# Ledger of designs, part 4: VH-VL binders against Rusticyanin (rus)

Target 1, 147 residues: Rusticyanin (rus), of Acidithiobacillus ferridurans (p0c918)
Amino acid sequence: TWKEATLPQVKAMLEKDTGKVSGDTVTYSGKTVHVVAAAVLPGFPFPSFEVHDKKNPTLEIPAGATVDVTFINTNKGFGHSFDITKKGPPYAVMPVIDPIVAGTGFSPVPKDGKFGYTDFTWHPTAGTYYYVCQIPGHAATGMFGKI

## First folded at step 4 (VH-VL; framework fv_fezakinumab)

Design g46 (from f7 with heavy chain Y101W Y104W)
Fold by ESMFold2-Fast, scan of step 4:
Structure g46 (fold): chain C 147 residues (1-147), chain A 119 residues (1-119), chain B 111 residues (1-111)
Amino acid sequence: as target 1 above (147 residues)
Amino acid sequence: QVQLVQSGAEVKKPGASVKVSCKASGYTFTDYYMHWVRQAPGQGLEWVGWINPWSGGTFYAQKFRGRVTMTRDTSISTAYMELSRLRSDDTAVYYCARVDWGDWLFDYWGRGTLVTVSS
Amino acid sequence: QAVLTQPPSVSGAPGQRVTISCTGSSSNIGAGYDVHWYQQLPGTAPKLLIYYNSNRPSGVPDRFSGSKSGTSASLAITGLQAEDEADYYCQSYDSSLSGWVFGGGTQLTVL
């Protein structure tokens, strides 16, 4: 499930996101889209997700697209997850957010200059979704965004 | 081996702009964020902002937004901080400091550039 | 004034122990953000002394140690030496400011 990347590999993966930034929104186009999300890039608040150097941006995905998601944990000292739900905020500290439609599960903690990453493919139906971190307290304190 | 070499002291009048440079060597310039931190004479440290040399992305502390611009030139491994519309209370030593992508600590600092703003 | 509160000064004689406190709030240390410490000798740039609450970089003697509890952190210096005379700064991250924050600094005088 989880693979290890070096810093140059992380940079290369971040460049593969196919979205376009406009304000606080990242907009995707085409039949297949590639979302690359990081957990807590340096310079961003703990806890948060980053896509295209934007904190917790709204992701706009075309109806019927296949979504390939890469999630990279760049946060030294902490595990994170990238999980998709129809349940909107606010989120409780405990229990875990349910239901989860697609996602990564819990990442390893980065160590030895290596960063954990994983990929999954998601085939959304039309509607509003949220991406959240399932680590207790993280979504409750702001680690989520809208899709 | 890691070195951050900053430009020399500057004396400016209120309303002017100053551009401080920080030349990195001894590591891959694009593998680390470059932060700027200032220190007024006899006072404590104050964070100004950062630039990601790989992407050119920047983030500035709220106090400096609209007056600070950070840039870099990867061909010469140099980061720049430009502060405009200078006030006397901008008189300070300005430091560049390196932060690893997966970290929040300032592991190496430049020796600082004194910027004096006086009429 | 500063977001993290440190005592402005502390003093000790050679061989003694001193402790420097760093008090934060729920948006920084209390939110779980780690604390780092820097030593600034007169006329020099700050130097990393302690990172991630209690770890030492290579070359920092074990006389320096750090700890964190609740909304506060502490730097302890044992076996105090004349060359320890410096300013000490704690640093963390603040979620409400979305930025790095420093303590006001503590001047250590070795008598």
Scores: ipSAE 0.076, ipTM 0.656, lowest interface PAE 5.6, mean pLDDT 86

Design g5 (from f7 with heavy chain V99I)
Fold by ESMFold2-Fast, scan of step 4:
Structure g5 (fold): chain C 147 residues (1-147), chain A 119 residues (1-119), chain B 111 residues (1-111)
Amino acid sequence: as target 1 above (147 residues)
Amino acid sequence: QVQLVQSGAEVKKPGASVKVSCKASGYTFTDYYMHWVRQAPGQGLEWVGWINPWSGGTFYAQKFRGRVTMTRDTSISTAYMELSRLRSDDTAVYYCARIDYGDYLFDYWGRGTLVTVSS
Amino acid sequence: QAVLTQPPSVSGAPGQRVTISCTGSSSNIGAGYDVHWYQQLPGTAPKLLIYYNSNRPSGVPDRFSGSKSGTSASLAITGLQAEDEADYYCQSYDSSLSGWVFGGGTQLTVL
């Protein structure tokens, strides 16, 4: 299910995020929203997620919206995942985080100027969620954010 | 041929601000992050921060937060670094240098802009 | 002080081999981040010399080579020439600082 993108395609995908930044929060509006998340953009700590050039931002999504998520692994040398759970931190190092309500599974490692990406659609009910990386140790060391 | 052309040398008094420019040519300006690195006389290289010319997003090293501002103008492929409340120990050559998305290396550098801070 | 440690100076005669070390820690080279090397001739901007530990850009002679092991990296220069007299800097990324880090630089003198 993972596709490969060139840099122009990555930039085009980044422009499809429909959110607006305020501080460390990205706020979405409307009946359909598009979240574009990257794993470890240049200048950001390993491991972390970025949305709108913000590290692990809180994402505010309207209840009942259709959420189209694009996840791009830009982290040279490492695989990552983008998975949504109701389970909040702290996270254990070794066991996988359960339950996962939607997500990508493990990405390929970027190679030859190509970046792995995948898409999924999520229909959230009202409540607090978290996006996490399921690679052992990554969520435990900070690779997660709040929804 | 990739070129990063920087503005000329500046002499400033303590407490002033300086704004250095870096004009890119020979490649698509928005395909690379633009970084700023400084070098005090006789000293090593010190990273200041980056701007993503595509989004306008910025990230600054902790030492410079609150004093540095990075901007860009995509219509003229130019990046800017402004450093305020200058001190004598800000005297340095300031370089712009580019990094590709998903990368960690500086493949091309500007020639540098000497900023001298003296009373 | 610089985050990556290099010897401040190294010297060799024409035709000899010299090695410049770059010592990091668990948050940078030890975390698996690649090492890149830059050459700075007097009065000029740094120029990329070695990238991704051991690769050479077009135009860099094969007498320059790089390697990485554990928390350290090395730049080797064989067949020294007078024009190699320059400052050499290693560079990596540091996860705890969330930024790029450089060595303190090594001045190479060709005697």
Scores: ipSAE 0.022, ipTM 0.613, lowest interface PAE 7.6, mean pLDDT 85

Design g6 (from f7 with heavy chain V99G)
Fold by ESMFold2-Fast, scan of step 4:
Structure g6 (fold): chain C 147 residues (1-147), chain A 119 residues (1-119), chain B 111 residues (1-111)
Amino acid sequence: as target 1 above (147 residues)
Amino acid sequence: QVQLVQSGAEVKKPGASVKVSCKASGYTFTDYYMHWVRQAPGQGLEWVGWINPWSGGTFYAQKFRGRVTMTRDTSISTAYMELSRLRSDDTAVYYCARGDYGDYLFDYWGRGTLVTVSS
Amino acid sequence: QAVLTQPPSVSGAPGQRVTISCTGSSSNIGAGYDVHWYQQLPGTAPKLLIYYNSNRPSGVPDRFSGSKSGTSASLAITGLQAEDEADYYCQSYDSSLSGWVFGGGTQLTVL
């Protein structure tokens, strides 16, 4: 399920995020929303997510919208995941965070100038969610954001 | 032909700052990371950090955090490394090196800039 | 103190084989991170010699080869020539330091 992209293709995918930035929040509008998240995008600290050139931003999504998520692992040397949960911080190092309502599972480690990416569709109901990395220790050390 | 042209040698006093430049040509500057690696006289290579020229984002080795700042100017395809609060043990040749496709291997290197820190 | 351990020097005669070791730990090579090798001729900048454990850039002759096993990597040079006199460095990534690390370097002398 994981596909491979070169760095130029990653850059093109990052431009497809439909959000609008205000402070540390990315706000989405419309019936269909496209979220593009990267794990440890070059220039961002380990471990962190990047969305719309922001570190671990809060994502505001209209209730009832269809959310198309693209997740790209750009972190050389590490696997990551982008998983959505209703469970808020703090997170333990282990066990794995559950329940997960939607997500990617574990990515491959980037190799040979190729970056793993995958897509999934999520249909949120109203409420507060969090996106987290399920690699042991990552969410516990800050790899999460609020939805 | 990929070229990385670095600024000339610098002599600094302890406590001063130095800013080394690296001008890239022969490729699209924003498509590759720029790394900085230093080598003290008679010693081995030591990785300092990298900058992503398209985003301006940076990542520094723990040893240099708080003292190093990396920047770039995309209009002239130039990367900069500034090291502050210089000590005598910062005396080294500082290299810029291109990261091929973000692979964090160093496929092309500048010729180096000697920075001497002495009283 | 280099994170990756290399012998400080190695010597060989023209036509012989030499091997340069690069010993890591469970946080770098032992964790599966790839190893790259650089050649530094006297008075010059380093040059990429081997990447991703065993691959050669265009222009590097096949008498240079790399391998990786467990917590260690090796660079082999066969048919040794005077032009091979240089310092050789291995490089990998270390998860405990969250950064790229080099070996201490090996000076090759062709006698």
Scores: ipSAE 0.006, ipTM 0.542, lowest interface PAE 11.9, mean pLDDT 85

Design g8 (from f7 with heavy chain V99T)
Fold by ESMFold2-Fast, scan of step 4:
Structure g8 (fold): chain C 147 residues (1-147), chain A 119 residues (1-119), chain B 111 residues (1-111)
Amino acid sequence: as target 1 above (147 residues)
Amino acid sequence: QVQLVQSGAEVKKPGASVKVSCKASGYTFTDYYMHWVRQAPGQGLEWVGWINPWSGGTFYAQKFRGRVTMTRDTSISTAYMELSRLRSDDTAVYYCARTDYGDYLFDYWGRGTLVTVSS
Amino acid sequence: QAVLTQPPSVSGAPGQRVTISCTGSSSNIGAGYDVHWYQQLPGTAPKLLIYYNSNRPSGVPDRFSGSKSGTSASLAITGLQAEDEADYYCQSYDSSLSGWVFGGGTQLTVL
C-alpha cells in the first residue's frame, strides 16, 4: 500500500540508504541492507531511478542479505514502479516484464506537495538481477539498473 | 521575499577561472535545488547544471563537464559555480535559479553575474 | 542551435493577440515533459511567466496563457500592451541530453 510523504520526510528517507558510492556503483554491506530509490529527482533525466545521487547505478548487495527497499515517486506528472527481475535488457515496450521476483507495483502520481512511497523486503539468492520500471516504455528507454 | 543575491561582475583572461556566488534568503536553502543558467550577450539561455544544497550532489550539462564545479555552504545559504579554463565564448551573464522537488521550474532567479573573458 | 524552436520575432499592435510557438521533439515535449515560459525585459533576469504548461504565478495577468499539444507548446498574449515588449523563452527537459533545455527566444515588438 502506498503511503504519502512530505518533502522533509522524503529527504529523511533518502538519507537512510546504507550504500556507499564508487563511480556508478553503490555497494552495500552487512546482513541487512536498506536501499532507498527515487523516481526522477529534479534534474535527473526522465525516465530514471536515483540511488545515492546516481542515475540508475549498479547495486552490489551481499549474498544472503535481507534487503529492505524504500521506493519514492518524486516525479510530478508520472507514475513509476520499482520491480526486481532476473530478466536482463533489452526490454520491449510491451509486454509487461515478467517474472517479477519482488517490487512495488505502480505508484500514484505526486499531488499537493505529497509523494507516494512504499517499502518491501527482498531476500535474494546469489546471482544477477535488475530493477526496472514497469510503466510501458520506461524500461525500454532506460529506466532500469543492475543488481 | 525570496531573494537570490549574486556576486559582482568579473573580467578574466583566457585560461583563468571564475567563481560566482549566489546567496539565498527568504526560504529554507536546503529544500530547493540550485541551478546555474548562462546567457551570452544577445543570445539565448543555456543550462549549466545543478547542485542539491542538502546533499552536496551535483549534475552538470555535458558541455561543461571537466570545467565546472558547483559547491555550497549551508551555514551562509550560499551556492557557488566555478568555471575553469575560460575561453572568450564563456563571456555571458551567469544566473542562479532555484527549483523544487519533483519539477523542472525555475521560480526565482538571481539578477545575474556578468563574466567577461578577453585578452 | 537551440533544442526547442521558437520564431525569432513576433509583433502586434496594442490591444491585439499574439501567439508564440515552441516546437520540440520526442525526447522533450513529445515525451510528456511540461513546458514553462519566461519573460525577460531588457537588462533584467528572466521572470517565470507560465509554469506546467498553463499555470500563472501570482502577479502575472490572465491575458498571458499557455497550452501544450503533442510535441509543441504555445504562449498566447491578449490585449497587448507596450510593457509586454520583451524576450520570451520556453523551457522543458530533454531526456536525450539529460538536462533542461530552452527555446532560442522570441523578441516581441508592440508596434
Scores: ipSAE 0.219, ipTM 0.685, lowest interface PAE 4.6, mean pLDDT 86

Design g9 (from f7 with heavy chain D100E)
Fold by ESMFold2-Fast, scan of step 4:
Structure g9 (fold): chain C 147 residues (1-147), chain A 119 residues (1-119), chain B 111 residues (1-111)
Amino acid sequence: as target 1 above (147 residues)
Amino acid sequence: QVQLVQSGAEVKKPGASVKVSCKASGYTFTDYYMHWVRQAPGQGLEWVGWINPWSGGTFYAQKFRGRVTMTRDTSISTAYMELSRLRSDDTAVYYCARVEYGDYLFDYWGRGTLVTVSS
Amino acid sequence: QAVLTQPPSVSGAPGQRVTISCTGSSSNIGAGYDVHWYQQLPGTAPKLLIYYNSNRPSGVPDRFSGSKSGTSASLAITGLQAEDEADYYCQSYDSSLSGWVFGGGTQLTVL
């Protein structure tokens, strides 16, 4: 279920990301990891995800961690999704990427100064994953990152 | 009314550093990214980078990486751009301009700060 | 170097129509990024004139209009007036540079 947040609430949620930035990589530690991703903030126009003011960063997560993901759509005019897959790039425009191992589904379009957000918990096995937007064309044009 | 008030003109020698300020008023300083754009005399606009005043996060155009540093002081709603190891071709008017969260257009600009680099 | 190409100058007589082109590539306008236009009067900072290809901010007369097609955008000014003498800049975003890009600017002279 998608909830609504004001901009001050979005800022408070962004602050809950537990990662540490180095270059274009965000590294997480511990047995419980909180990833907060936005699609998109003024720093990186569509099509991009932002984590810690970084465009589509690589996320390094400890093997066996519990991953709590919060995804917020701040992109005026568009819906987006944050979905996790083992399928790497390149991505076709159509059809939608599968298999999806965890994710949000499509967000509402932001309206009246409110932004849609949702949470999910993911328990990955060791390996390489990617986070992608499932809106047709978005992943094909670069709206994805590596985990 | 939204205002972006920039510091006064500077004259610097090659190799020096310059720090330009941009004081915001009339809106919530941390609700907008602050971008910096320069314009050499008689030339076009060139994007330098941005700072997120809420987090302090920054992103710089590749051409300026290693020479530019952007900072802010939220207590006085002021953003700063420092450019080091100045060359004569850094002579330009430097503008600050704001971008709203969720957007990527420059809706308000400062009046500009002329930085002249000459011997 | 300017990433978006504009003619360096354009001229017209009062009451005439002028069009200013902005030509990009597959990594910016051709990738679907929107185009914004700024007007810079002599000795002043740029001012937002057209946003998201064709929208006007409050206070901008309807004789200014914008359009976008393929890898290019255009700014049209009808009923040209002396006070329109200014530099005009297009702006978009470039995915290969991960940055904001501007045209080289077009100086409009009213004859």
Scores: ipSAE 0.240, ipTM 0.743, lowest interface PAE 4.7, mean pLDDT 86

